VHH binders against EKC/KEOPS complex subunit cgi121 (cgi121). Designs and how they scored, part 92

Target 1, 174 residues: EKC/KEOPS complex subunit cgi121 (cgi121), of Schizosaccharomyces pombe (q9p7j3)
Amino acid sequence: MILPLFPETQVHVFVYENVSNCAAIHEQLISQNPIYDYAFLDAATILYKKQVYSAIIRALEDRRDEQMKTKTIHSEVILSLSPKTEISSAFRQFSMTKKSKNIVVVKIDSKLTEEEEFERLDKLVEGNRVEFSDEELQKLIDFKVLKKNYKLDPSTLENPLASILSSIALRGYS
Below, E stands for the ipSAE of ESMFold2; O stands for the ipSAE of OpenDDE; V2 stands for 0.75 times the mean of E and O plus 0.25 times the DockQ between their complexes.

## First folded at step 15 (VHH)

Design ph5 (from pf59 with L100I; framework vhh_7n9e_1; at its last fold request DockQ between E and O 0.82; V2 from the best seeds 0.86)
Fold by OpenDDE, fold request of step 19:
Structure ph5 (fold): chain B 174 residues (1-174), chain A 123 residues (1-123)
Amino acid sequence: as target 1 above (174 residues)
Amino acid sequence: DVQLVESGGGLVQAGGSLRLSCAASGFTFSAYAMYWGRQAPGKGREWVSGITWRGRSTLYASSVKGRFTISRDNAKNTLYLQMNNLKPEDTALYYCAAGIFPFSTDESDYEYWGQGTQVTVSS
């Protein structure tokens, strides 16, 4: 996928459910294995496609403007999901954990087609690929976690999309 | 109550310039990407330009690129469109829009719309 604002950057997003090897993936990430160069998100924290893409766009802007707060573009995506400025908080809030069962995987700067990237990723993830859609994401979301991450209350829950994306947009902005 | 109010339109000669403004209220301006569109008589809506939350990124339709400049002042909750080297084909009702998703060239992704300001370019 090509974003209009970043035509030279190819982005792929995949969703996996019932992943059995998140712990193993997590260990590889800790070891900084280059073949795991993705952003691995806990699907329990993602409600909308636009949530993911908003974070991606912000991360890409950060990179372009040389204002990344994290070391890698993928970590910047994770940070960009968070309403908090602390990197550790963002990772705790949104990154895949050893206990995760469902994940969203983001690839920035892909040189492969979506199918080719999937084939590569499928060797790393032991789970079932599902469609990257709001419908599928809604099946995987943990609303308790979502409400906690974005401090959603009854009023903001009337329009969760706007609330979430606003939080992403306004992070670190006075 | 959400409002987007455009101003600055008018009659200009070809080659002239106009600066449109869009005053926003009733929502958190800085949380939205902002857009300009236009609708010429007898034609459908045409996307013109967009700008992200803090103005870090902009995009233009090919028809206006190099002539129009989109900008925003978040402190004033105002969106701008500087229009230079105007052409008769630029004649249209220009409207601003707000989208919570930054960024989309698909107007169906926008949440709020202005009523528009008329721009007429004479040959």
Scores: ipSAE 0.910, ipTM 0.945, lowest interface PAE 0.5, mean pLDDT 96
Fold by ESMFold2, look of step 15:
Structure ph5 (fold): chain B 174 residues (1-174), chain A 123 residues (1-123)
Amino acid sequence: as target 1 above (174 residues)
Amino acid sequence: DVQLVESGGGLVQAGGSLRLSCAASGFTFSAYAMYWGRQAPGKGREWVSGITWRGRSTLYASSVKGRFTISRDNAKNTLYLQMNNLKPEDTALYYCAAGIFPFSTDESDYEYWGQGTQVTVSS
C-alpha cells in the first residue's frame, strides 16, 4: 500500500489469529534480531484499519521531520498508537507480548510486494493469516483493553473511531 | 454544533490573487485533517488540496500545484487557501472539509463540510 502523503514508502499490514509462538517472536524482538524488523501489535488493542494507518501516518510525519522519539520507524508506530507520551507505557499497552494470541504486524519501507513480504513473515509467525479488515479486527479486539487504552466512556464504546483517532492525533497536546 | 464557514471569495481578474478562509467551530480542530475542494458550474467536484492535523504535510491537485498554498492556524481554528495566478478555469464554488483520519484524498473519509464561497475569475 502507498499512502498519498508518502509516495516512496511501501507499507504492508498483516493480521494473524491463533498465534502459537508469540513468546519466541518476543525473544527475537528483545534481542533486536533484524529479521524481525516489524511492528508486532497485540490485536486485542486494534479495532480499525484507520487506527493502524493513523499511527503509521503520524510516525512517518515525525520521521520525515526528525521528530521521532524512538529508535525505529516500527517502534514509532507503536508509540503513535498511544494517547500518552511515555514510551514504555505505549509498548506495554499496544505491543505483542508473550501471552498474545492474535497480532497485527506492520512493515514500513518494504521493498517487496505484499505477497513477497507475507512469504517472509509467514516463516516467522506460527498462526493463521486473516484479512486486514475492520470485520476481522472486530473479532479479535478486547473492548475492555480498548476502553482502558483510550479512556473511552460507555457512550463512545459503540462507535469509538473519532475518539481513538483524536487520541492518536493529540498525543503531546493534552 | 459543528460549523465550517468559508469566506474570502469574490470576483478577480485572471492573474490575480485571493485568500480563502474557513472558520471552524464545534470540534477539536487540531485533531482533524483539513481540505479544500471546488465545483465549477456544470462540472463534477474536484479535490484541490489537503493538510494534516498540525499542518506539517500538504498535498495539491496537479491543476493548482505551484499556484495555491493551503495552510492552517490551529490557535485560531482557521484553514486558509492562498490562491495566486488565478485563471478563468479556477472559477468555482470552493468548500472546506474536515476528516478525523489524518490524511485521505477520498472524500468519503470526511465528516464535516462547509457551504462554500464563490470564486469567479474573469478574463
Scores: ipSAE 0.845, ipTM 0.924, lowest interface PAE 0.7, mean pLDDT 93
ESMFold2 (binder alone), look of step 15: mean pLDDT 86; pTM 0.870
OpenDDE, look of step 15: ipSAE 0.905; ipTM 0.944
ESMFold2, fold request of step 19: ipSAE 0.834, 0.838, 0.845; ipTM 0.920, 0.923, 0.926
ESMFold2 (binder alone), fold request of step 19: mean pLDDT 87, 87, 86; pTM 0.871, 0.871, 0.871
OpenDDE, fold request of step 19: ipSAE 0.908, 0.908; ipTM 0.945, 0.945

Design ph6 (from pf4 with L100I D111N; framework vhh_7n9e_1; at its last look DockQ between E and O 0.90; V2 from the best seeds 0.88)
Fold by ESMFold2, look of step 15:
Structure ph6 (fold): chain B 174 residues (1-174), chain A 123 residues (1-123)
Amino acid sequence: as target 1 above (174 residues)
Amino acid sequence: DVQLVESGGGLVQAGGSLRLSCAASGFTFNAYAMYWGRQAPGKGREWVSGITWRGRSTLYASSVKGRFTISRDNAKNTLYLQMNNLKPEDTALYYCAAGIFPFSTDESDYNYWGQGTQVTVSS
């Protein structure tokens, strides 16, 4: 995908369900293995494509303007999903954990086509790739987690898109 | 209860300038990206410019780049378009729009639309 504001930045997003090796991936992330240089998100926290792209756009805008709070663009995407400014809480709430079953994987600054990046990623993730679509994400979301992460009330939980995207937009400014 | 109200249009001679405003109410303005579009008589809608929620990123259609400047004042809930060196081809109904998604040139991503203000540039 090419974003209009960042036309030279190639972004790919993949979704996997029924991932059997999240614990192994997690150990590689702790070890800072450069082969695993992606943002690994728990799909239980992601309801919309626009949720992910909003975090990506915010992270890219902050990188361009030298306002990133984390060391990598991928960690900045994870922070950017959060309504709160604390880095550790953002990772706790949105990152893939050893116990995750379904994941969303983001690659920013890819030098590869989507298919080439998929072939590389597919060697790392033991699970079933599904389409990055609102339809597939809605099958994987945990609405209790979503409600807690974004402090949604019953009225906003029925149609939460604007509330979620507002939270991403307003982090640090509300 | 959402309103976007454009103002500042009018008749101007070629080479002149106008400043358009778009006053917003009924939504959290600083959570939205904002846009200007225009529609000339007998033509379809044309995307003109956009600006992200805090005003740090902007983009312009090639036909207006260098002549038009989009800006926003989040304290006043107002979007602006400074239009310089106007040409007869700029004659159109100018309208603002708001989108909760941080930036898109695809108008299907926009949530709210103003009614527009007429700009007429005489040759």
Scores: ipSAE 0.831, ipTM 0.919, lowest interface PAE 0.8, mean pLDDT 93
Fold by OpenDDE, look of step 15:
Structure ph6 (fold): chain B 174 residues (1-174), chain A 123 residues (1-123)
Amino acid sequence: as target 1 above (174 residues)
Amino acid sequence: DVQLVESGGGLVQAGGSLRLSCAASGFTFNAYAMYWGRQAPGKGREWVSGITWRGRSTLYASSVKGRFTISRDNAKNTLYLQMNNLKPEDTALYYCAAGIFPFSTDESDYNYWGQGTQVTVSS
């Protein structure tokens, strides 16, 4: 996918359910294996496609403006999902853990087609690929985690999209 | 109540300039992407420009690129459109819009709309 604001940057997003090797993937991430140059998100924390793309756009803007808070664009995407400024909090809230079962995988600066990227990623992830859609994400979400991450209350739950995206937009700002 | 109120329109000769403003109220302005659109007589709505919530990124329709500049002042809850080298084909009702998604050229993603300000460019 090409974002209109960033025509020179190709982005791919994949969703996997019933992943059996999240612990192994996590170890590779800790060791900073370059083959695992992706943002691995816990699907339990993601409700909307627009939530993911909002974080991506924010991260890309920060990179362009040389204002990233993290070391890599993929880690910046994870940070950008969070309403909190603390990197450790963002990773705890949204990144894949060893106990994750369903994940969202983001690739930025891909030189491959979506299908080619999938073929490479499929060698790393042992799970079932599902469509990146709001419908499929809603099947994987943990609303308790979502409510906690974005401090949603009964009034904001009427329009959780607006609340989530506002939180992303206003991180570090009043 | 949410309001978007456009101003700055008027009659101008070809080659002239105008600066449009859009005053926003009733919502968290700096959490929304902002957009300009226009509708000429007898034509459909046309997307003109967009700017992200922090004002760091902008995009323009090909028909106005190089002539129009979109900007925003989040402290004043105001969106601007500087229009230079205006042409008769720029004649239209110009309206501003707000969308919670960081950026979209699809008006179906917008949440709030203004009533518009008339811009007329004479030859």
Scores: ipSAE 0.902, ipTM 0.943, lowest interface PAE 0.5, mean pLDDT 96
ESMFold2 (binder alone), look of step 15: mean pLDDT 86; pTM 0.864

Design ql10 (from qk11 with Y32H; framework vhh_6qgx_2; at its last look DockQ between E and O 0.94; V2 from the best seeds 0.82)
Fold by OpenDDE, look of step 15:
Order: structure tokens, then sequence, then C-alpha cells
Structure ql10 (fold): chain B 174 residues (1-174), chain A 123 residues (1-123)
């Protein structure tokens, strides 16, 4: 897909459920294997498509403005999901873990079609691809984790999207 | 309370060896990658070496490859830096750091830092 604000940057987002090899994927990530140049997110922490897009946009803006805090655009996506400025904390909050079962995978700067990218990624992920939609994400979310990550309370739970997006947008400004 | 306490620094002649040690406490050591950074006089803090949380993978800055070895002991919650064939340009304060992330060369990625231990290599 192409984002209107970044027409020269192709982005792909994939959702996998019942992933059996997250531990193996995680091992490749910590080893910095370039084949695994994606943002691997724990789906338990993602409720909305707009949450992911907001993080992607922020990461791209940071790159555009030469204000990236992390080494890679994918790490910046992970950071951008967090209301906290600390990179390590963002990874702890949102990145895929060895124990994850459902994941959201983001690819920035893809030179491949969505299908081609999927074929490539499918060799790395042992799970079932599902639609990237709010409906499917809602099935995978852990609300306890979500509430903790964004400090949601009864007053903000009426409109969690607004709260989440505000947290992402205002990170570092509160 | 999180603590990283470095030790082993000192004065050594060029070509000599030192072994730095860092004792970690107050956080889940086994979940964090550990690293050494250094800051030489008049220079910015720079990455030296990192080791993954399992100890399986290590990373080094080019200038220390073949001379320095990073290791960790999970039983003791320690990380070590064996420094061989030391050079005057290795003179610096060496810092131990911990991170949950895998951006090992990025100082901001590290959650916890030690106070540092001074290493001086004379010509």
Amino acid sequence: as target 1 above (174 residues)
Amino acid sequence: QVQLVESGGGLVQAGGSLRLSCAASGFTFSDHAMAWFRRAPGKEREFVAAITYTGKYTFYTDSVKGRFTISRDHAKNTVSLQMNSLRPEDTAVYYCAATYAWDYTVPRAYEYWGQGTRVTVSA
C-alpha cells in the first residue's frame, strides 16, 4: 500500500494468528538477521489499523525530519507505538516476544508487491494469515495489555482509539 | 533498585590486558542484552561490544575486533569484557549497559547504565 503522505514509500502490513515459531523468529531478530528486516509486533497489543498506521506515519516523519531515535525504520515503528520515549520500554511493550502467538508484521520501503512480500514473509512465519482489519485485530487483542500500555481508564475506554492516537502523537510532549 | 557496577579498570601498558566486569541487579538480567560502551577524552560515547540475552551472539565495533571479547554469566548476573592487546586509543571510561531492544549500537536503546570504570593505556 501507499500512504498519501508518503507516496514514494511502499508499506505492507500482515497479520498472522497461531504462529508456532515466534521463538525462532525472535532469535533471528536479536541476531540482527537482515532477512528479518520487518517490524514484528505482538498482536495482543494492537487494537486498530489506525494505531499501526499512526505509528508508521510517525516513524516515517521522524525519518524524513532526520529525527529517528532508533537505528532502523522498523525499530522506529515499534518506538512510535509507545507513549513512552524509552526504546527499550517500547520494545518490551509492543514487540513480538518468544511467547507471542499472534503477530502484526510491518514492512517499510518494500520493493515488492503485497503478494510477493507475503510469499517472502510466509517462508519466515509459520502461522495463518488473516485480514489486516479492525475486526480481526479485535479478536487478537489483550485488553489488559492494551490498558496497561496506554494507561487507559474508564473515562478513556469510551473512545480508546482517540486516546491511543493521542498517546502516540504526543509522545515526548507530555 | 537497578544497579550496574563496573570493575576491573586501571592503568596498563600498551600491549597489555585487562578484564572488565559488570555486576547487574534489580532487573531481569536474562531478558536483557548487555553491552559495553566507552567515552574517550574529548570524544562522545561509543559502542564497543554487545552480547544477546542468551549469550549466543556477540557484536563488536571494528576497532576492537579480534582483541576484545564480551561474555556473560547468567548465574552471577555479570557481563565481562576481556581486553587484549590494548592500545593508547583504547583509553576511556568504560560503561556497562542493558537493553531489552536489539539496536545494540544505539546508546539511547539502553535502559540501564553503570557509572563507568576508567581504563588508561600508556604508550
Scores: ipSAE 0.905, ipTM 0.948, lowest interface PAE 0.5, mean pLDDT 96
Fold by ESMFold2, look of step 15:
Structure ql10 (fold): chain B 174 residues (1-174), chain A 123 residues (1-123)
Amino acid sequence: as target 1 above (174 residues)
Amino acid sequence: QVQLVESGGGLVQAGGSLRLSCAASGFTFSDHAMAWFRRAPGKEREFVAAITYTGKYTFYTDSVKGRFTISRDHAKNTVSLQMNSLRPEDTAVYYCAATYAWDYTVPRAYEYWGQGTRVTVSA
């Protein structure tokens, strides 16, 4: 993927459904295994491609501006999905857990083609890759979770994209 | 109401030992990683040690490796820091903290903090 403001930063995004080994992946994440240096997101929290792009862009902007709040760019993506500034809450709301079934996986600063990165990731994830598209994401979202995470009421749920993106962009606004 | 209460601080001579304890209440202890941070006079809060919510993995800042041991007791909702071979540079206020995240070395990642316990190591 090519992001206009970051043309030399290689980013890959993958979506997996029916993942059988999220508990094992989660164990590797909490143990700080560098082989698992990706952002693993629970797909139940992701409705749009633009939601993920906006979080990636926000994380890259904060890194560029020396304003990162987390240790790694991948943990910064997790924070950037959140409408709030609390890191622990963002991980609770958006990260893959040991009980997750479907995931979105982000790799930033990849030195590999998308296919090469997929081949490595596929050794780690036991699940079925699907297209990173709004169509596929809409099949995996949990709208109850989405409403809770972004505090959407019935009126905003009819057109939630703008509300969600505004929450990501304006986090920390005074 | 969330509460983290540290105990076990005090004055000790260099080479001695102390055991810090942190009693946790008001949140789901079993879902949180626990850590100790310290703040020396004139310095920012720095990471000392962390233990994963499972208790299986521990992490330490370089200057305490081999001397300090973090442990947790899920039945009692406590976290401990055994500090051996203490040095004057270990003098600080020690804080217990809890997070759901796995950014263990980042103070801002921790949502709950204790009030701290003072450790003074005399030459």
Scores: ipSAE 0.652, ipTM 0.865, lowest interface PAE 1.5, mean pLDDT 91
ESMFold2 (binder alone), look of step 15: mean pLDDT 87; pTM 0.886

Design ql16 (from qk6 with S57Y W105H; framework vhh_6qgx_2; at its last look DockQ between E and O 0.97; V2 from the best seeds 0.82)
Fold by OpenDDE, look of step 15:
Structure ql16 (fold): chain B 174 residues (1-174), chain A 123 residues (1-123)
Amino acid sequence: as target 1 above (174 residues)
Amino acid sequence: QVQLVESGGGLVQAGGSLRLSCAASGFTFSDHAMAWFRRAPGKEREFVAAITYTGSYTFYTDSVKGRFTISRDHAKNTVSLQMNSLRPEDTAVYYCAATYAWDYHTPRAYEYWGQGTRVTVSA
């Protein structure tokens, strides 16, 4: 897909459920294997498509403005999901773990079509691809984790999207 | 309370060896990658070495490859840096750091830092 604000940057987002090899993927990530150059997110922490897009956009803006806090655009996406400025904390909050079962995978600067990228990624992920939609994400979310990550309370739970997006947008400004 | 306490620094002659140690407490040691950074006089803090949370992988800056070895002891919650064939340019304050992330070369990625131990290598 192409984001209107970044027409020269191709982005792909994939959702996998019942992933059996997250531990193996995690091992590759910590080893910094370039084949795994994606943002691997724990789906339990993602409720909305707009949440992911907001993080992607912020990461791209940071790169555009030469204000990235992390080394890679994918790490910046992970950071951008967090209301906290600390990179380590963002990874702890949102990145895939060895125990994850459902994941959201983001690719920035793809040179491939969505289908081609999927074929490539499918060699790395042992799970079932589902649609990247609010409906499917809602099935995978852990609300307890979500509430913790974004400090949601009864007043913000009526419109959690607004609260989440505000947290992402205002990170570092509060 | 999180603590990283470095030790083992000192004065050595060029070609000599030192072993730095860092004792970690107050956080889940086994979940964090550990690293050594150093800051030489008049220079910025730079990455030296990192070791993954399991110890399975290590990373080094080019200038220390083949001379320095990073290791960790899970039982003792320690990380060590064996420095061999030391050079005057290795003179610096060496810092121990911990991160949950895998952006090992980025100082900002590290959540916890020690106070540092001074290493001086004479010509």
Scores: ipSAE 0.863, ipTM 0.924, lowest interface PAE 0.5, mean pLDDT 95
Fold by ESMFold2, look of step 15:
Structure ql16 (fold): chain B 174 residues (1-174), chain A 123 residues (1-123)
Amino acid sequence: as target 1 above (174 residues)
Amino acid sequence: QVQLVESGGGLVQAGGSLRLSCAASGFTFSDHAMAWFRRAPGKEREFVAAITYTGSYTFYTDSVKGRFTISRDHAKNTVSLQMNSLRPEDTAVYYCAATYAWDYHTPRAYEYWGQGTRVTVSA
């Protein structure tokens, strides 16, 4: 997809469940293998499509404005999910780990169609692709993790979308 | 309380060697990448070397490749920088740092920092 404010930027988002090789993928990420230049997110931290889109938009805005804090646009997406500006903490809270089971994968600046990007990614990820939808994300979320990451109390956890989006857009960055 | 304590700095003649050490405590050493940065007088803090949390991968700035070696010891919770063939331009305060991220060259990615150890290389 192409976001209206970023007409030269193609973005794809994929969701995988029951991934068996997160440890191998993580090894490739820490070695900085360019074949793995995606944002690999732990699906246990993602409840809404809008959560992911808001982080993507925030990262692209920071790139446009020359205010990126991280080296790549994909690491900037990971940071942008966080209500805070600390890069190490954002990776700890939102990135896929070697123990993750379900993941959300973001590709920014793709030169491929969604189908072509999927074929490439499917060679890297050993798991089952599911639709990128709120319905599927809701099955994969860990609400205890969500509450901790966004400091949600019982009242806001009932309908957390506005609180999460506010944390991404307004509260967490300087 | 998190502490990173550097040691091994000092005065050395050009062409000589030093070994810096950094003792880590107060955090889970085994899940952090470790790095060395340096700040020369009148310059910004710059990346020198990093090692992944597993120890399997190392990264170096171009000016030190082949001369410096970063290593870590998980049993002792230490990271070291062996600095050989030292040059006057290596003169700086050297800082040990730790991050959970894999954005190794970016100082802002590092959560924990030591206080630094001074290295002076005389002509």
Scores: ipSAE 0.673, ipTM 0.863, lowest interface PAE 1.4, mean pLDDT 91
ESMFold2 (binder alone), look of step 15: mean pLDDT 87; pTM 0.886

Design ql4 (from qk3 with P107E; framework vhh_6qgx_2; at its last look DockQ between E and O 0.93; V2 from the best seeds 0.82)
Fold by OpenDDE, look of step 15:
Structure ql4 (fold): chain B 174 residues (1-174), chain A 123 residues (1-123)
Amino acid sequence: as target 1 above (174 residues)
Amino acid sequence: QVQLVESGGGLVQAGGSLRLSCAASGFTFSDYAMAWFRRAPGKEREFVAAITYTGSSTFYTDSVKGRFTISRDHAKNTVSLQMNSLRPEDTAVYYCAVTYAWDYHTERAYDYWGQGTRVTVSA
């Protein structure tokens, strides 16, 4: 996938449900295994494709402007999902945990086709790939977690996407 | 409330050893990575060592590799830094820090810090 604002950067996003080895993946992530150079997100925290894209774009803009707060672009994606500026909090809010069952995996700067990248990732993730769509994400979301992460209230729940995107865009400006 | 309390600092001669300890409380110890940073006189705070959530991996700044060892005790909720072959350039205030992220070399990734313990290495 190519983003219009970043035509030279290839991005892939994958969704897995019923993942059985999140604990093992987590061990590799905390050990900074380069084979696991992805952003592993808890699907329970993701409601929209545009939420993910917004975070990716924000991370890429930060990199372009040499304003990254984290060391890696994938960590920056995780940070960019959060309305908070604290890196640790962002990870706590959005990153895959050892107890996660459903995940969204983001690869930035891929040199592979989507299919090739999937084949590589499929060796790491023991779960079922589903379509990256709002429909599938809606099946995996935990609304309690979502409301907590973005401080959604009855007034913002009418249009949660707008609120989420605003939170991402305005992070650090409140 | 998160608390990190360092101990073990002091005056030591070059070539000597010290063992720093950090007692952690107020959070689930095993869910967080632990690290040591230091700030030498007139210098910025710098990364020294980190240990992962489970203790499965450790990371060190180049200048301390082979001399320093970071470890953690889950039963006691402590992280330690064994410092051997100390040099005058190791003189600094050493800080214990905690993070949920695995961006270990990034100071901003650490949300909680101890008050520090002073280490002085004489020539």
Scores: ipSAE 0.889, ipTM 0.938, lowest interface PAE 0.5, mean pLDDT 96
Fold by ESMFold2, look of step 15:
Structure ql4 (fold): chain B 174 residues (1-174), chain A 123 residues (1-123)
Amino acid sequence: as target 1 above (174 residues)
Amino acid sequence: QVQLVESGGGLVQAGGSLRLSCAASGFTFSDYAMAWFRRAPGKEREFVAAITYTGSSTFYTDSVKGRFTISRDHAKNTVSLQMNSLRPEDTAVYYCAVTYAWDYHTERAYDYWGQGTRVTVSA
């Protein structure tokens, strides 16, 4: 897919449930293996498609404006999900870990169709692909984690979208 | 409180060796990478070496490859830097640091820093 504001940038997002090899993937990520150059996110932290797209847009805006804080656009997506400015804590809060069960995977600057990118990614991830949709994401979210990550009150947790998107947009000002 | 304490610095002649050590306390960094940075007089702090939390991978800035070896003892919560074939340009204050991220060259990615240990390499 191509975001309207970034017509030269192809983005793909995949969701996997019941992933059995997150520890192996995590080893490749910390070793900086270029084959694994994706943003691997813990699905327990993602409630909405708009949450992911807002982080992607923020990362792309920072790249366009030469204000990226991390080395890669994919690590910048991880940072962009966070309401805070600390890179290490953003990874701790949102990145896939060796103990993750469900993941959201983002590829930015893809030169491949969605089907071709999926074929490549499917060789790396041992799990069941599901649709990238609010319906599927809602089944995988951990609301306790969401509340903690975005400092949501119980009433806000019933309608959290605006608060979450504001946190992503205003990172560094909260 | 989290503390990182470096040791092993000193004065050494060019061609010599030193071993730096960093002990972490107040927190067990089981899932954190550990790294060394250095700041030469009048310069910005720069990345030297990092090691993954598993110890499976190490990373070095180009100027120290083949001369420096980073290692860690996960059970003792320590990281070491063996520095061989030292050169005057290695003169700096050396800092240990830890991060959960894998953006190892980026100073801003590191949560906790030691106070530093001075290494002076004379010609």
Scores: ipSAE 0.670, ipTM 0.863, lowest interface PAE 1.4, mean pLDDT 90
ESMFold2 (binder alone), look of step 15: mean pLDDT 82; pTM 0.836

